# Ledger of designs, part 12: VH-VL binders against Cytochrome b561, DM13 and DOMON domain-containing protein At5g54830

Target 1, 109 residues: Cytochrome b561, DM13 and DOMON domain-containing protein At5g54830, of Arabidopsis thaliana (Mouse-ear cress) (q9ffu6r31to139)
Amino acid sequence: SSLIGHESEFKMLQHQLRGVFTVVDDCSFRVSRFDMLSGSEVHWWGAMSSDFDNMTNDGFVISDQKLNQTFKNSSFIVRLLGNVTWDKLGVVSVWDLPTASDFGHVLLS
Below, E stands for the ipSAE of ESMFold2; O stands for the ipSAE of OpenDDE; V2 stands for 0.75 times the mean of E and O plus 0.25 times the DockQ between their complexes.

## First folded at step 6 (VH-VL; framework fv_ciduvectamig_arm2)

Design G3 (from C12 with heavy chain R52Y G107A, light chain G31S; at its last look DockQ between E and O 0.27; V2 from the best seeds 0.00; counts 0 for: pae O 7.6 > 2)
Fold by OpenDDE, look of step 6:
Structure G3 (fold): chain C 109 residues (1-109), chain A 121 residues (1-121), chain B 110 residues (1-110)
Amino acid sequence: as target 1 above (109 residues)
Amino acid sequence: QVQLQQSGPRLVRPSQTLSLTCAISGDSVSSNSAAWSWIRQSPSRGLEWLGYTYYRSKWYNDYAVSVKSRITVNPDTSRNQFTLQLNSVTPEDTALYYCARGRYYWAFDYWGQGTLVTVSS
Amino acid sequence: QSALTQPASVSGSPGQSITISCTGTSSDVGSYNYVSWYQQHPDKAPKVLLYYVSNRPSGVSSRFSGSKSGNTASLTISGLQAEDQADYHCSSYTSSSTLVFGGGTKLTVL
């Protein structure tokens, strides 16, 4: 993927979310200096379009990792689900499913 | 438009497995906005959430601690239904069992008709 | 996880306002706004009255309102009517990605 090596900072929206997003390979990304106040059922969320009005309907979970804790300056690798590829992602969001809330995101396109 | 239709035996012997099915119409078991739950009700314990299954690019399950070791909630996409299996039942498992649709904010907006299951020898 | 704590029963006269409390812990009501209230008449399934503490689904009377403070959520029924006589249940999402119900409250309209 042409996104390999891509690095960007999360846009903070809620829960004091901060961090750096880095595409590591064709099936994983790294988050570093990751801060987030705990939510409820928080997931890595993806969508093709950066149209956030349709994020709920057009988005989907992109990782098995649940972000159901508080993070403080954390760093870790996130592996994409098997059926998720970078060409399917225009946005990666930290998404609270119960409230359909975007805590923060990166734009990949 | 959404309807949940329950089916299954109403009498189960102790130590056996309680099995119920909830057929869905008007929605999909793999809906990305639904959590398909089993809830039971008894005079002694009131309403008790047992567990749910839901699809968010993959299937997820969560269960109440009280039954976690004995419970399985399975979706069936081919039939658009989901099931409850509760192993090693005792008389304490006697209750009115409901299937229900949970949506965002985890509110249950549609319920099955209920199935009274009695555990007795 | 233990059930949320509700009063076993409450009563009121027509036209009065009554409040039903639902007390949880910092792991459920205290941490999340995913609190719902249900009305249940005899031999009927529960009906959702409120979700997310204070939101009413379409068709639910404005006489039903909700609030939350700390670990306690509250359902208020104003202008009490005879048809309000029913059981009322609260529920909350938990930090364990589970749901928990209250013990239920029987409302009697005098």
Scores: ipSAE 0.014, ipTM 0.696, lowest interface PAE 7.6, mean pLDDT 90
Fold by ESMFold2, look of step 6:
Structure G3 (fold): chain C 109 residues (1-109), chain A 121 residues (1-121), chain B 110 residues (1-110)
Amino acid sequence: as target 1 above (109 residues)
Amino acid sequence: QVQLQQSGPRLVRPSQTLSLTCAISGDSVSSNSAAWSWIRQSPSRGLEWLGYTYYRSKWYNDYAVSVKSRITVNPDTSRNQFTLQLNSVTPEDTALYYCARGRYYWAFDYWGQGTLVTVSS
Amino acid sequence: QSALTQPASVSGSPGQSITISCTGTSSDVGSYNYVSWYQQHPDKAPKVLLYYVSNRPSGVSSRFSGSKSGNTASLTISGLQAEDQADYHCSSYTSSSTLVFGGGTKLTVL
């Protein structure tokens, strides 16, 4: 994918979310220096654009690696679910299900 | 406009199960942006959040620690409603019970009319 | 007792400003901006006045404002009016993924 090597900082919106996002290959990305206060039911979330209606109505879980804890200065690899490809993603978000809200995101091109 | 209409008994004996229903109009219990809560109010404890149910591709719930062993909140999509069941009640469960819609930021923007439940022999 | 501490009562005269405090801990008010305020008149359900510390829903008067410093959130009512006489409740999200309320404050307009 043309996105391999893409690097961006998360735009923080809530829960003190910070970190660096890097596309590693066709099926994974790296998160570095990751900080986040715990939420309720928190997932890696994908959508085509960052507007609220698109994120809420057409967004989807992109990894089974859950985010239901506090993170401090953490680094790790996140694997995309088998049906998820980079061409379906304009946004990667840290998303809280009960509030339908974005803790922070990166834009992909 | 969203409206929440409560129903259920006003008097429950100790050790029995308290059951209340909240019927929703103007929204869906399976809304992908809402969470449906029960909250109670008493003079000694004020307002207490008890728990919620919500739909995000599947059903979720969670409950306050103080009642978690005794509470169930269930949706009913066919009737567009959700219910509270509180088992093994004591007189300390006497309260005014509300259902409420929560949205992002944990704001409760619509409330039911309230149901005063007395637990006594 | 309630998880968040509010004064039991406050009073003010018409036209004055009053402030109601809501004090929690670093595990709720101190860490999260999910703080809301509710007005409750006798025999009525609560209604939301503010959420996310300071945001007003549509139709709520600009006389109601909110702020937060450290572990304490504040509701300020300016230009006090007779119809502001009610109970006021705060709420906050907690690190245990639950919501807690203050004990409530009875506002008396003198």
Scores: ipSAE 0.407, ipTM 0.828, lowest interface PAE 3.0, mean pLDDT 91
ESMFold2 (binder alone), look of step 6: mean pLDDT 92; pTM 0.940

Design G4 (from C12 with heavy chain Y104H G107A; at its last look DockQ between E and O 0.18; V2 from the best seeds 0.00; counts 0 for: pae E 6.9 > 2, placed apart)
Fold by OpenDDE, look of step 6:
Structure G4 (fold): chain C 109 residues (1-109), chain A 121 residues (1-121), chain B 110 residues (1-110)
Amino acid sequence: as target 1 above (109 residues)
Amino acid sequence: QVQLQQSGPRLVRPSQTLSLTCAISGDSVSSNSAAWSWIRQSPSRGLEWLGRTYYRSKWYNDYAVSVKSRITVNPDTSRNQFTLQLNSVTPEDTALYYCARGRHYWAFDYWGQGTLVTVSS
Amino acid sequence: QSALTQPASVSGSPGQSITISCTGTSSDVGGYNYVSWYQQHPDKAPKVLLYYVSNRPSGVSSRFSGSKSGNTASLTISGLQAEDQADYHCSSYTSSSTLVFGGGTKLTVL
């Protein structure tokens, strides 16, 4: 993917989310200096666009890692689900599923 | 056009399990833009949300606190339906049960026809 | 989880405007905008009138409007008509990742 090596900071929206997003390879990305206050049911979320309608109606979970805790300056690798590829993602979001809330995201396009 | 068709017994004995099925047409139980809920209604308790099942790359369930220990909402992708199982029923579980489709914003836009379930010995 | 508080009944004459309140807590109505309103006629399932506090689905009359302040959501019906006579229910998402309904309000058109 042409996104390999892409690095950007999360746009903070809620829960004091901060961090750096880095595409590592075709199926994973790295998160560094990651801060987040715990939510309800928080997941890595993907969609083609960051608008609320697209995020809500067309978004989907992109990793089996649950973000069900408070993070403080954390760093880790996130593996995409097997059927998830970068070409399917215009935005990667920290998404609280029950409330349909975007805590923060990176734009890939 | 979305349609929800309910089925199941209308009489259940105390301590037994209440079971209902909701068949879906016009949509998929595994739709990533829908959630499938069970809601009941009684004169004493009004409308009461019981729980839901939904698919977002995998299956999730949410249950009302009042019935969490007794309730199971299961999808059936092969038949495009979802079920309600409520264990250890009491007369307080007597109600008109609805299945419903929820979309974004936790709003229900399609409802089943309702099934009156009576818990009695 | 306790039900949201609605008035048991409200009434109005044709052409009038009435408001139905739905009061919860900071854990539901006050905490989120996922508030919906439903109309229910006798022997029928509830029909969604409003979602996300004030949004109308297609086909819902503009006579129905919604608002929220603090822990209280409100449904306003303007230009009251005989067909509006029904039960009205509010609902809200809760901090427990659940949904709670109000006790329902019976609207009588005089």
Scores: ipSAE 0.015, ipTM 0.694, lowest interface PAE 6.8, mean pLDDT 91
Fold by ESMFold2, look of step 6:
Structure G4 (fold): chain C 109 residues (1-109), chain A 121 residues (1-121), chain B 110 residues (1-110)
Amino acid sequence: as target 1 above (109 residues)
Amino acid sequence: QVQLQQSGPRLVRPSQTLSLTCAISGDSVSSNSAAWSWIRQSPSRGLEWLGRTYYRSKWYNDYAVSVKSRITVNPDTSRNQFTLQLNSVTPEDTALYYCARGRHYWAFDYWGQGTLVTVSS
Amino acid sequence: QSALTQPASVSGSPGQSITISCTGTSSDVGGYNYVSWYQQHPDKAPKVLLYYVSNRPSGVSSRFSGSKSGNTASLTISGLQAEDQADYHCSSYTSSSTLVFGGGTKLTVL
């Protein structure tokens, strides 16, 4: 994918979310220097755009990894679910499902 | 403009099932940004969250551990309401029961009027 | 049997500031920012004052403020008024995907 090597900092909205997002390959990204306060049921979330209605109505889980703990200065690889490809993503968000809340995101387009 | 209107019996005998209904106006029970809870209040236990139902591409339920074996919270999209069913009640289930809308961050911004349910012979 | 500890009562004179504490554990107040505060007058349903520790809904006076440190959340009411006499409840999300309330605090305005 043309996004490989793409690097962005998370736009913080809530929960002290910070970090650097890097596309590693067609099926994974890396998060570096990641900080986040715990949410209730937090997911890696994808959508075509960052507007609230699009993210709420048409967003979807992009990885099996839940983010239900506090992270401090963490670095790790996140694998996309098998049915998720970079061309379906305009935004990657850290999303709390029960409250429909965006903790922060990166824009891919 | 959101209103929650409760209904159901006020007296229930021990071992029976307590059933309450919360009718919603000004919002949808299937709203993908809301969750619908039952909360009760008694002098001995104060406020106690019992459980909820909510829709996020499918229906979910969460229940308090203390009642998980006896509780069911169901949505009814055709009537725009949700229900509490609490089985095998005892006098310790005597309380003022509220339904409430949960929004962002587990904030309950709209509450029903409350229904005092007495469990007694 | 409340999961969160609040003082049973507090009091203050008009114009003073008072603070109500809500103490839990690392599995609730300490682990999550899903802490809310409710005001309840006699014979009325609770009304949300604060959510997410410190956010005020529209229509709630700026005299109400919130914070947390470690496992303890705090509600502060400044410029105390007679109408503030009520019960106050805190709540927190838990690591078991549930919600718990404190035992409540009766505020008496002297």
Scores: ipSAE 0.031, ipTM 0.699, lowest interface PAE 6.9, mean pLDDT 89
ESMFold2 (binder alone), look of step 6: mean pLDDT 93; pTM 0.955

Design G5 (from A27 with light chain G31S S97H; at its last look DockQ between E and O 0.04; V2 from the best seeds 0.00; counts 0 for: pae O 7.0 > 2, placed apart)
Fold by OpenDDE, look of step 6:
Structure G5 (fold): chain C 109 residues (1-109), chain A 122 residues (1-122), chain B 110 residues (1-110)
Amino acid sequence: as target 1 above (109 residues)
Amino acid sequence: QVQLQQSGPRLVRPSQTLSLTCAISGDSVSSNSAAWSWIRQSPSRGLEWLGRTYYRSKWYNDYAVSVKSRITVNPDTSRNQFTLQLNSVTPEDTALYYCARGRYYWGSFDYWGQGTLVTVSS
Amino acid sequence: QSALTQPASVSGSPGQSITISCTGTSSDVGSYNYVSWYQQHPDKAPKVLLYYVSNRPSGVSSRFSGSKSGNTASLTISGLQAEDQADYHCSSYTSSHTLVFGGGTKLTVL
């Protein structure tokens, strides 16, 4: 993918979310300096557009990792679910599913 | 571990009300990550979603158009259960009824009750 | 709301790949990626295989995959095994905030 090596900071929206997003390879990305206050049911969320309606209607969970805790300056690798490819993602979001809330996201395009 | 236990009459007369209860363990009926549904299955109609109840700061209900005028799905927080009420039943309502937990509002069902065969007959 | 359209039955030999289609409308499959697939063995409740079109829950074999194009979602089972013989159901969220199931597909492993 042409996104390999892409690095950007998360746009903070809620829960004091901070961090750096880095595409590692075709099926994983790294987050570093990651801060987040715990939510309800928080997941890595993907969509083609950062528009809220599109993120809600066309978005999907992109990792098995649940983010149901408080993070403080954390760093880790996140592996994408099978059949999830970078060409299908325009935005990666830290998404609280029950409330359909975007805590923060990165734009991939 | 989440478990759903169904109970209620298995025989209902035409024009009467079908009533079933689904007792929840391992989760809360007021969970903000769950929606609690009733689904029925018959050879003629396959799987049919009937309705659901869920709590998101307040209680919500959604019902299938086919039964909307006759159905009520109610939560019971005191007993951690939810119920199905289907009024004015006909033989067409004969089916295997399931309660199920749906994940969030999109409704992928990951836990199911044991099923209750309800027969509508005179 | 009418059920999603599935083939009544499909069959395949062990080791083969088969695909089951699920066709809806612009009010359900065509508008949302909230498509799920379920496997149901006789006298058992349905078991979720896929959600969000192609995501597998924990414990579900990688032999099961999903896709969607337009108003049609598809379940593909690769490396068909005898244990895959079952009924398969699709479901979708609708614009009316309801859920709808397909008619179900009987898979026979020859």
Scores: ipSAE 0.016, ipTM 0.668, lowest interface PAE 7.0, mean pLDDT 90
Fold by ESMFold2, look of step 6:
Structure G5 (fold): chain C 109 residues (1-109), chain A 122 residues (1-122), chain B 110 residues (1-110)
Amino acid sequence: as target 1 above (109 residues)
Amino acid sequence: QVQLQQSGPRLVRPSQTLSLTCAISGDSVSSNSAAWSWIRQSPSRGLEWLGRTYYRSKWYNDYAVSVKSRITVNPDTSRNQFTLQLNSVTPEDTALYYCARGRYYWGSFDYWGQGTLVTVSS
Amino acid sequence: QSALTQPASVSGSPGQSITISCTGTSSDVGSYNYVSWYQQHPDKAPKVLLYYVSNRPSGVSSRFSGSKSGNTASLTISGLQAEDQADYHCSSYTSSHTLVFGGGTKLTVL
């Protein structure tokens, strides 16, 4: 994918979310220096755009790796679910599903 | 366009259950972008968020710590409404009760019911 | 007892700017950007003025603005008008995944 090597910082919105997002390959990304205060039921979330209606109506879980804790200065690899590809994603968000809340996100082109 | 219409008794005896209903027009109680809350107001405590119900692939509830042991908020999809049940009431539960829709972020209550003044007295 | 502290009352003259504070803790206002402000006229339900600290819903005058610093959020009303006389409430998300309101502020337009 043309996105391999893409690097950006999360746009912080809520829960002190910080960190660096890097596309590693066609099925994974890395987060580094990741900080986040816990939420209710937090997911790696994908959508085509970051507007509220798109995120809530057309967004989807992109990884089964859990975000159910507080993170401080963490680094790790996140693997996309098997049916998720970079061309389906304009946004990767840290999303609290019950509250429909975007803790922060990166835009992909 | 969205309207919330409250109903329920205005006088409740101590130790009884306070029960209120909020009927929704112009939206669905199961909307993926909304959460349905009960909020009360009294001179001594001001506004107090009590709890909510909402649907995100399944039904969820969140309740304020102060009432968590006594409260239930339930949706009714067939009637497009949601209810408040507050058990074991005392005179301190006397308040003006509102239902409200939260849509975008925590605390973004964009539509409110008309309010129901409930008195808890023997 | 309100979880968020607001002044009980504030006053101002038409055309002035006034600011209402909302002070919480590191467990709510300090850690989260889920702060909202509501205007409430007598015998009416509250009306949202701001959410997410500073965002205005459609139809809310740009005279209303918001900010926060540390554990304190602020609502500023510029160009004060007689119709602004009302009660004002703040709210915030908490680390226990609940919502709390301030005690309310009565604004008197002199």
Scores: ipSAE 0.116, ipTM 0.745, lowest interface PAE 5.4, mean pLDDT 89
ESMFold2 (binder alone), look of step 6: mean pLDDT 92; pTM 0.945

Design G6 (from C12 with heavy chain R52Y Y104H G107A, light chain G31S S97N; at its last look DockQ between E and O 0.39; V2 from the best seeds 0.00; counts 0 for: pae O 7.0 > 2)
Fold by ESMFold2, look of step 6:
Structure G6 (fold): chain C 109 residues (1-109), chain A 121 residues (1-121), chain B 110 residues (1-110)
Amino acid sequence: as target 1 above (109 residues)
Amino acid sequence: QVQLQQSGPRLVRPSQTLSLTCAISGDSVSSNSAAWSWIRQSPSRGLEWLGYTYYRSKWYNDYAVSVKSRITVNPDTSRNQFTLQLNSVTPEDTALYYCARGRHYWAFDYWGQGTLVTVSS
Amino acid sequence: QSALTQPASVSGSPGQSITISCTGTSSDVGSYNYVSWYQQHPDKAPKVLLYYVSNRPSGVSSRFSGSKSGNTASLTISGLQAEDQADYHCSSYTSSNTLVFGGGTKLTVL
C-alpha cells in the first residue's frame, strides 16, 4: 500500500492519549511512546473520514487488541483484522464503545 | 424531539424488586451513539448514576459498584424501551428515579420526567 | 456527602456574571474532560447546559460558559436573568470508570 511508512502523531482528544502511529506493512501498524488513561470498552477503530457521523455510523473495529488498560510510554505492533485493508481507512482512532467517543486519532491522508 | 416517558409503581415494600420502564420516542434504544441510563436523586445522596445498557453490534451493560449485585437494566427493541430492576430494596433506595439518554463524553442530553419511588412498610 | 464539591448556594443580581465551582481530584476532574453541567428547576428533570467542559448543546444560551483548571471546573453565567434561578449540578468521569455528581448549587437571582 502507498501508506507504508506513513507516520503521524495522534491528535489527542481525551484520556491523555499521546503517541506516534507508523504504517509498517499491509497488515500492521506500530504505535510508539503511547500514553493513555484507561477507558470502559476501548478499541482500535477505523473509518473513511474523521467527521463524527462517519466515524459513528460507518466505523469499525480494526484489530482484536483491546485498549482497556492504562498505557505509559508503550511501544507495540498492532495487527489489522484479516478483512481490513488500508484502502478502507481514512482514519485510525482509539474509540470508546459505550460513549461512541474518540480518544484521539490519526488521519491517513 | 427525543422524549423519554417513565412508568412503574411508586410504592415498593422492603425486600421486593423495584421495576421501572422508560419508553423512547424520537430515537432508537439500539442507537449506535447512545447509552441508556438510570439515575436517581435523593436529598442525602444527590444525583447517582446506577447503570446503562447500549448496543454496539451486540448488547452491553455496566452498573455502578454500589448496586451491581442487585441491578439489571434491559433493553426491549420491539417496544423501543428499557427497564430498571433493582432487587432486595431497602428504605435507602427511596429516591426520585430518572431515565436518561447518554451521548458522547457522558453527556445526558434527554431525561425522563422522574418517578418518585418510596420503599416503606 | 458528594464526590465533587460545589458551594451550597450562590446569588447574584440581574445582569451580573456569576461563577459556580465544581472541585474534584486528580482522579476525576483533573484527569478527564468528561465534565458536564445541568440546570434543574423545581419539580423538573435536570437539563444539560454544558458537556466536555465547555461544549454547549443546541438551544443553550451562549450566556453559559465552562472551563476548568487543575481539579476545578467552573460554570459561568453572564447577564444573569430571573429564569436562571435553579439548582446546578456538575458531573465528572472518574478513574474507577464511574460517573459522579456534585452536591448541587442553589442559584438565587436577587
Scores: ipSAE 0.296, ipTM 0.801, lowest interface PAE 3.9, mean pLDDT 90
Fold by OpenDDE, look of step 6:
Structure G6 (fold): chain C 109 residues (1-109), chain A 121 residues (1-121), chain B 110 residues (1-110)
Amino acid sequence: as target 1 above (109 residues)
Amino acid sequence: QVQLQQSGPRLVRPSQTLSLTCAISGDSVSSNSAAWSWIRQSPSRGLEWLGYTYYRSKWYNDYAVSVKSRITVNPDTSRNQFTLQLNSVTPEDTALYYCARGRHYWAFDYWGQGTLVTVSS
Amino acid sequence: QSALTQPASVSGSPGQSITISCTGTSSDVGSYNYVSWYQQHPDKAPKVLLYYVSNRPSGVSSRFSGSKSGNTASLTISGLQAEDQADYHCSSYTSSNTLVFGGGTKLTVL
């Protein structure tokens, strides 16, 4: 993918979310200096558009990692689900599923 | 395009169960962007949120503390509707009941026509 | 959970600006931006004016604006018009994943 090596900071929206997003390879990305206050049921969320309606209705879980805790300056690798590829993602969001809330996201396009 | 149509009895005796149905058109009860709520209104208590049901990869239900022990909000995917059951009603449960769709950050953008339910002997 | 606190009534003259407060707690307004405002005319269902503190749905006049500080959210109506006479309600998400409404405010345009 042409996104390999892409690095950007998360746009903070809620829960004091901060961090750096880095595409590592075709199926994983790294999160560094990651801060987040705990939510309800928080997932890595993907969509083609950052539009709220599209993120909510057309978005999907992109990793089996759940983010159901508070993070403080954390760093880790996130592996995409097998059926998720970078060409399907215009935005990666930290998404609280019950409240349909975007805590923060990176734009990939 | 979204429309909520309420139905159910308007008179309920004390200690009985208040039951209402909200039929949805233009949206799905299992929409991952919606929370289907029941809200009532009375002169003494104003607007009061009672509870909702919503689907986010699984079904969730949450209820107001004031009615939690007596309330059930159920989705019906087959009919694309959701219901309210409020047990052991008293005259204090007399109110105008609304069903509503919560969507953007839990804001209610569509409402049913309202059903005045009177609890009386 | 108890209702959010709103003034029972407010009034203003045409062209004036008025503000309606909505005071909650650290478990609702103070913790979340999921604050909404509704306008309700007699014999009508409430209509959403603002969501997420200050966002206007399509079709809502720019005369309606919202803000939040601490445990208090505020609705400001500028350039008050006769048709603004209505009841106004605030709501907030809570830490218990529930919703709570304010007591409502009756706005009279003099």
Scores: ipSAE 0.015, ipTM 0.704, lowest interface PAE 7.0, mean pLDDT 90
ESMFold2 (binder alone), look of step 6: mean pLDDT 92; pTM 0.943

